VHH binders against Iron-regulated protein A (irpA). Designs and how they scored, part 37

Target 1, 312 residues: Iron-regulated protein A (irpA), of Synechococcus elongatus (p12608)
Amino acid sequence: LITNQTIQGFVDQVVVPSYVSVAAGATQLEQALQTYQQAPTAANLEAARQAWRVARDRWEQTECFAFGPADSEGFDGAMDTWPIDRQGLKTAAAQPVEQREDSRKGFHAIEELLFAATEPTLSDRQHLVILATDLTKQAQGLVTRWQQASDQPAYRSVLLSAGSTDSAYPTLNAAGTEIVQGLVDSLSEVASEKIGGPLETQEPDRFESFVSRNTLSDLRNNWTGAWNVYRGQRSDGVAAGSLQQRLQQQHPVIAQQLDQQFATARQALWAIPEPIETNLASPRGKVAVLTAQTAIAAVSDTLERQVLPLVQ
Short names: E, the ipSAE of ESMFold2; O, the ipSAE of OpenDDE; V2, 0.75 times the mean of E and O plus 0.25 times the DockQ between their complexes.

## First folded at step 19 (VHH; framework vhh_8cml_1)

Design k2 (from z4 with S54Y A109S Y113H; at its last fold request DockQ between E and O 0.91; V2 from the best seeds 0.86)
Fold by ESMFold2, fold request of step 20:
Structure k2 (fold): chain B 312 residues (1-312), chain A 124 residues (1-124)
Amino acid sequence: as target 1 above (312 residues)
Amino acid sequence: EVQLVESGGGLVQPGGSLRLSCAASGFTFDWYAMGWFRQAPGQEREFVALISRYGGSKDYSDSAKGRFTISRDNAKNTVYLQMNSLKPEDTGVYFCAAKRGYKYYPYPSSYDHWGQGTQVTVSS
């Protein structure tokens, strides 16, 4: 099922452009926070908050491929640890950011200082710039690790060497397993943790981006990222050699089921009224959230039961 | 059959050290984030340390920070907890836990597999 074209498209049309987009968003967030620090107006605060949402949107589309250097070299942890240590974050301003534990930096640390109060304090504004500079460095570092060789090969090259002697992916199916397992696990986590946790506990602050009220956007971007991986590109259409196209050719019943399940999940996610964090309090909102949970889980279940065996 | 088997517990004096290990079998270890949790008598199970699939990300409870180190060796399907500067408050049963996927969480309900635990006792 998995070809060299499948792997190349995944890397070159989805993964690398997504990480480049994240780095650009992080840079814009850093610049907006620098401007806000220098001129702390309401307009500049809103611009910084919007820049965070844009960078966050881009990052959330990358969660189904957080393997390789994103994990092993600590980029995902440095950028996206949640829950954060809220009390420790407030006392950490003097601690060099490169020495901090992951729970005191990254997107959610910035979210806390930027959104939790009506206005950040002067100390918070200085701290925000430090955190955003680190976020930008991490995002740029992740791009570098995928595109540029050093004492280790660029991770693009690692994946494109699948099937060769001494590759980290000794067969094309090993690379395929990484891709499909990422889809399975990311979508399952959306259903079970990101939606399921708040539903079971009935605690709205169990939603990942409760502080900014950005959780629904996060979930929609998680779906979009998975959809892009499945289609093999970020633009409209279906990429040649993509998982979707290969399934259409070799297992058309599975492909048709997955296409419909992705569409049903999208419809359910986009039907949830904003903000998702307050919908737990109403029966109508709770039904919408449960419907989306079930639809997302169905995509993951089909990928795990029917697609994963085809690459193992 | 999935198994997580903890070892390395025991009785130590305050200020002492222990190294716990957890041998995993019956699943593909590389696909799982791992954690150490503990349960003191009469208390609920609480997280101690968490580690991502390849060890690039780690998190520690407030009580563990600066004293405990989580690590893993994927070639041996094993996760470790090095515990230094032990205190009587660290006394409890220590459990190894596994969760499939890229993320870890400090909530016991997030974890798919659990060991039977190993007793750590720090004398007063």
Scores: ipSAE 0.809, ipTM 0.904, lowest interface PAE 1.0, mean pLDDT 93
Fold by OpenDDE, fold request of step 20:
Structure k2 (fold): chain B 312 residues (1-312), chain A 124 residues (1-124)
Amino acid sequence: as target 1 above (312 residues)
Amino acid sequence: EVQLVESGGGLVQPGGSLRLSCAASGFTFDWYAMGWFRQAPGQEREFVALISRYGGSKDYSDSAKGRFTISRDNAKNTVYLQMNSLKPEDTGVYFCAAKRGYKYYPYPSSYDHWGQGTQVTVSS
């Protein structure tokens, strides 16, 4: 099922471009926050908030491949730890960011300050710039780890060498397992934690992007990220050698099922009333959220039960 | 069968140290974020320390910060909790827990598998 072409497409058409996009978004956010820090106008505040949303959306498309450097080298924690330490964040302004706990930096730390009910203070604006600068550094670091060799080989080369002697992935299927497991895990987390937690507890503040009211966008971009991995590319269509194409060729029944389930999940996610944070308790919102949860879980389950065994 | 077996608990004096171990079997260990939780008598179970699937990210409760260190060895299917400067308020049953996925959460309900727990008693 998995070929060198599959892995190459995954890495070069999805993973690396996605992280590059995140880094670009982080850079733009940093610039916007610098502008806001220099001129704290309503327009500049809104521009910074929009920049955060763009960068956040791009990041949420990467959760299917949080393996490798993102996890093992702490980039994911530094960029996207949730929940944040709200009290600690308030007192951490003077602490170098690189020395901070993950719960006191990253996307959600920026979110806490940038989307506060009251406009950011001078201190907050300065803190935001510091946080954004670190976010950019982390994002760029992650790109570098995938693209460039250092003390460690570029992670791109690690995956592309699957099946080679002394490879971290002794077979193509080992790499395939990593990829498919990433899909399974990310979608399961969306269903069970990101949606499931708030739904079960009926606590809207259990949504990860509650402060910014950006949770629904996060979830939709989680779907998008998974869809990109499945298709082997970020643009429309199906990439040659992709997981989707290979399944279509070798296991058409499974492919058809997954395609339909992805579509159902998409439809459900986009049917949730905006914002999800204020609609969780409404009859319409509850039904829509549950529908989306069920649909996303179904995708994950099919991947786990039907696809994962094919790469093991 | 999924198993998480904690060890290393016991009775220690205040200021003492313990190293807890949790041996996992029956599931793919490196697919799971791991955590240590504790439960004191009459109290709710609370997280102590969390670690990502490949160990690059960690989180600690406020009480644990600066004193406890979580680590894991995926080759040995084991997660550890080094506890230094123990206090009487650290007394409780410590549980190892596993959560499938990239992210860990501080909520017990998020975790898929649990050990039976090991008793830690800090007393003079």
Scores: ipSAE 0.889, ipTM 0.939, lowest interface PAE 0.5, mean pLDDT 96
ESMFold2, look of step 19: ipSAE 0.786; ipTM 0.894
ESMFold2 (binder alone), look of step 19: mean pLDDT 87; pTM 0.881
OpenDDE, look of step 19: ipSAE 0.844; ipTM 0.921
ESMFold2, fold request of step 20: ipSAE 0.725, 0.809; ipTM 0.869, 0.908
ESMFold2 (binder alone), fold request of step 20: mean pLDDT 87, 87, 87; pTM 0.887, 0.883, 0.886
OpenDDE, fold request of step 20: ipSAE 0.882, 0.884; ipTM 0.936, 0.936

Design k3 (from z2 with Y107W; at its last look DockQ between E and O 0.92; V2 from the best seeds 0.83)
Fold by OpenDDE, look of step 19:
Structure k3 (fold): chain B 312 residues (1-312), chain A 124 residues (1-124)
Amino acid sequence: as target 1 above (312 residues)
Amino acid sequence: EVQLVESGGGLVQPGGSLRLSCAASGFTFDYYAMGWFRQAPGQEREFVALISRYGGSKDYSDSAKGRFTISRDNAKNTVYLQMNSLKPEDTGVYFCAAKRGYKYYPWPSSYDHWGQGTQVTVSS
């Protein structure tokens, strides 16, 4: 099922471009926050908030491949730890960001300050710049780890060497397993935690991007990220040698099922009333959210039960 | 059969140290985020420390910060909790927990597998 072309497409058309996009978004956010810090106008505040949303959207498309450096080298934690330590964040403004706990930095720390009910103070604006600068550093670091060799080989090379005896992935299927497992786990997290937690507790503040009211965007971008991995590219269409194409060729029934389930999940996610944070308690909102949860879970289950065994 | 077996608990004096271990079996350990939780008598179970699949990310409760260190050895299928400067309020049953996926959460309900727990008692 998995070929060298599959892995190369995954890495070069999805993973690396996605992280590059994240780094670019982070840079733009940093610039916006610097501008806001220098000139705290309403327009500059809004521009910074929009920049955060753009950067956040791009990051959420990467959660399907949080394996490798994102996890092992702490980039994911430094960038996207949730929930944050709100109390600690307030008192840690003067602490070097490099020394901070993950719960006191990253996207959600910026979110807390930038989307507060009251406009950021001078201190907050200064803090935001520090946080954004670190976020950019982390994002760029992650790109570098994938693209460039240092004391360790570029992670791109690690995956592309799959099938070699000395590789971290001794077989193509080992790499395939990593890819499919990432899809399974990320979508399961969306269904069980990101949606499931708030739905079960009926606590909107359990949504990950509650402060910014950006949760629905996060979820939709989680779907988009998974869809990109499945298709082997970020643009419209299906990449040659992609997981989707290979399944279509070798297991058309499974491929058709997955395609339909992805479509169903997309439809359900986009049918949720905006914002999800304020609609969770409504009868319409509850049904829509549950429908989306079920649909996303179904994709994950099919991947786990029917696709994963094909690559193990 | 999935198993999580905690060890290393015991009685210590205030200011003392313990190192807890949790040995996992019956599942792919490196696919799971791990956590330590504790429960004092009459209290709810609360998270103490969390660690990602490959150990790059960690989180601690406020009470644990600066005193406890979580770590893991995927080759040994084991997660550890080094506890220093122990206080009487740290007394309780400590549980090891496993959650499939890249992310960890502070809520017990998020975790798939649990150990039987090990008693930690801090007393003069």
Scores: ipSAE 0.831, ipTM 0.912, lowest interface PAE 0.6, mean pLDDT 96
Fold by ESMFold2, look of step 19:
Structure k3 (fold): chain B 312 residues (1-312), chain A 124 residues (1-124)
Amino acid sequence: as target 1 above (312 residues)
Amino acid sequence: EVQLVESGGGLVQPGGSLRLSCAASGFTFDYYAMGWFRQAPGQEREFVALISRYGGSKDYSDSAKGRFTISRDNAKNTVYLQMNSLKPEDTGVYFCAAKRGYKYYPWPSSYDHWGQGTQVTVSS
């Protein structure tokens, strides 16, 4: 099922452009927070909040390929740890960010200082710039680790060498397993923890981006990221050699089922009323959230039970 | 058959050290984030330490920070907890837990697999 074209498209048309997009978003967030620090107007606060949402959107589209350097070199932890240490975050402002625990930096640390109060304090504004500078450094570092060799090969090269005798991916199927497992794990996480956790506890603040009311956007971007990986590109259409195209050619019944399940999951996610964090209080909101949970789980289940064996 | 088997517990004096190990089998270890949790009698399980799939990210409870170190060796399918400067309040049963995927959390309900636990007793 998995070819060299499949792997190259995944890396060059989805992963690398996505991480470049995240780094650009982090840079714009940093600049917006610097502007807000210099001129703390309501307009500049709103611009900084919007820049956070844009950077967050881009980041959340990368969740299904958080393997490799994102994990092993600590980028995901530094950028996206949640829950955060709220009490410790306030006292950490003087601590060099490179010495901090992951629970005191990253997207959710920025979210807390930027959104929790009506207006960040002077100390918060100074702290926000420090946090955003680190976020930008991490996002740029992740791009570098995929594109550029150093003491370790560029991760692009690691994946493109799949099937070589000394590769980290000794067969094309090993690389294919990584790609498909990423889809399974990301979508399963959406259904079981990101939606399922709040449903089980009935606590709205168990939604990951409760503070900014951004959780529904996060979930929609997780779906979009998975959809892009499946199609092998970020634009409309189906990339040659993509997982979707290969399944259409070799296992058309599975491909048709999966295409329909992705569409059903999208429809269900986009039907959830804003904000997801408070919809658990209404019967109609609960039904919408449960419907989306079930539809997302169905995509992950098909990938795990029917597609994953084809690459193992 | 999924198994997580903790070892290395025992009796130790305050200020002493222990190293816990958890050997995993029956699942693909590299796809799982790992955690250590502990439970004192009459208490709920509490988070101690978490580690991402390849060890690039770690998190610790307030009581563990500075004293405990989590690590993993994926070639051996094993996660470790080095516990230094032990105190009587560290006494309890220590559980290894595994969660599939890229994310890990400090609450027990998110974990898919649990070990049977190993007793750690700190007394003088």
Scores: ipSAE 0.762, ipTM 0.892, lowest interface PAE 1.2, mean pLDDT 93
ESMFold2 (binder alone), look of step 19: mean pLDDT 87; pTM 0.883

Design k4 (from k2 with Y107W; at its last look DockQ between E and O 0.90; V2 from the best seeds 0.84)
Fold by OpenDDE, look of step 19:
Structure k4 (fold): chain B 312 residues (1-312), chain A 124 residues (1-124)
Amino acid sequence: as target 1 above (312 residues)
Amino acid sequence: EVQLVESGGGLVQPGGSLRLSCAASGFTFDWYAMGWFRQAPGQEREFVALISRYGGSKDYSDSAKGRFTISRDNAKNTVYLQMNSLKPEDTGVYFCAAKRGYKYYPWPSSYDHWGQGTQVTVSS
């Protein structure tokens, strides 16, 4: 099922471009927050908030491949730890960001300050710039780890060397397992935790991006990220040698099922009334959210039960 | 059969140290985020420390910060909790927990597998 072309497409058409996009978004956010710090106008505040949303959206498309350096080298934690330490965040303003716990930095720390009910103070604006600067550093670091060799080989090369006896991935299927497992786990997290937690407790503040009211965007971008991996590219269509194409060729029944389930999940996610944070308690909102949860869980389940065994 | 077996608990004086271990079997250990939770008598189970699949990310409760260190050895299928500067309020049963996926959460309900727990008692 998995070929060298599959892995190469995954890495070069999805993973690396996605992280490059994240780094670019982070850079733009940093610039926006610098501008806001220098000139704290309503327009500049809004521009910074929009920049955060753009950067966040791009990051959420990467959660289905948070293996490798994102995890092992702490980039994911530094950028996207949730929940944050709200009480400690403000008091930690004077602490070098490199020394901070993950719960006091990253996307959600910026979110807490930038989308607060009250306009950010001078101190907050200064803190925001520090946080954004670190976020950019982390994002760029992650890109570098994938693209460039240093004390360690570029992670791109690690995956592309799959099938070699000395590789971290001794077989193509080992790399395939990593890819499919990432899809399974990320979508399961969306269904059981990101949606499931708030739905079960009926606590909208259990949504990750509750403060910014950006949760629905996060979820939709989680789907988009998974869809991109499945298709082997970020642009419209199906990449040659992609997981989707290979399944279509070798296991058309499974491929058809997955395609339909992805479509169903997309429809359900986009049918949730905006914002999800304020609609969780409404009858319409509850039904829509549950529908989306079920649909996403179904995709994950099919991947786990029917696709994962094909690559193990 | 999935198993999580905690060890290293015991009685210590205030200011003392313990190192807890949790040995995992019956599942792919490196697919799971791991956590330590504790439960004092009459209290709810609360998270103490969390660690990602490959150990690059960690999180601690406010009480644990600066005193406890979580780590893992995937080659040994084991997660550890080094506890220093122990206080009487740290007394309780400490549980090891496993959650499949990249993310960890502070809520017990998020975890798939649990150990039987090990008693930690801090007393003069």
Scores: ipSAE 0.842, ipTM 0.918, lowest interface PAE 0.6, mean pLDDT 96
Fold by ESMFold2, look of step 19:
Structure k4 (fold): chain B 312 residues (1-312), chain A 124 residues (1-124)
Amino acid sequence: as target 1 above (312 residues)
Amino acid sequence: EVQLVESGGGLVQPGGSLRLSCAASGFTFDWYAMGWFRQAPGQEREFVALISRYGGSKDYSDSAKGRFTISRDNAKNTVYLQMNSLKPEDTGVYFCAAKRGYKYYPWPSSYDHWGQGTQVTVSS
């Protein structure tokens, strides 16, 4: 099922452009926070908050390929550890960011200082710039690890060498397993933990981006990222060599089922009234959330039960 | 058959050290984040330490920070907890836990597989 074209499209049309987009978003967030620190107006606060949401949107579309250097070299931890250490963050402003545990930096540390109060304090504004500078460095570092060789090969090259006896992916199917497992795990996480956790506990702060009320956007971007990986591209249309196209050619019943399940999950997820954090309290909101949970789980279940065996 | 088997527990004096190990079998270890949790009698299980699938990210509870180190060896399907400067408050059964996927959390309900535990007793 998996060809060289499949892997190259995944890397060159989805993964690398997505990480480049994240780095650009992080840079814009850093610039907005620098401007806000220099001129702390209501307009500059709103611009910084919007820049955070844009960078967050882009980041959340990368969750289903958080393998390789994102994990092994600590980029995901540095950028997106949650829950954060709220108490330690309040006292950490003087700590060099390189000495901090992951729970005192990254997207959710920025979220806390930028959104938790009506207005950040003077020390918060200084701290926010430190955090955003580090976020930008991490995002750029992740791009570098995928695109540039150093003591280790560029991760693009690692994946494109799939099928070589010396590769981390000794067969094309080994790379295919990584791709499909990422889809399964990301969508399963959305259904079981990101939605299911708050539903089971009835605790709104179990929603990952509760502080900014951004969780519904996170979930929609998780869906979008998975959809882009399945299609093999970030733009609309049918991508040549993609997982979607290969399934359409070789397993058309599975492909039809997945296409419909992705569409149903999208419809359900976009039908949830914003913000998701307040919708647990109403019967209509709870039904919308449960409907989305079930629809997203169905996509993950089909990928795991019917697609994953085809690449193992 | 999925198994997580903890070892290395025992009786130690305050200030002492122990190294816990957890051997995993029956599942693909590389697809799982790992955690250590502990439980004193009559208490709920509490988070001690977490480690990502390939070890690039680690988290610790406030009580473990600076004293405990989590690590993993994916070639041996094993996760470790090095425990230094032990205190009587560290007494309890220590459980190894596994969660499939890229994310991991400090609450026990998120974990798919659990070991039977190893007793750690810190007393004079």
Scores: ipSAE 0.783, ipTM 0.901, lowest interface PAE 1.1, mean pLDDT 93
ESMFold2 (binder alone), look of step 19: mean pLDDT 87; pTM 0.882

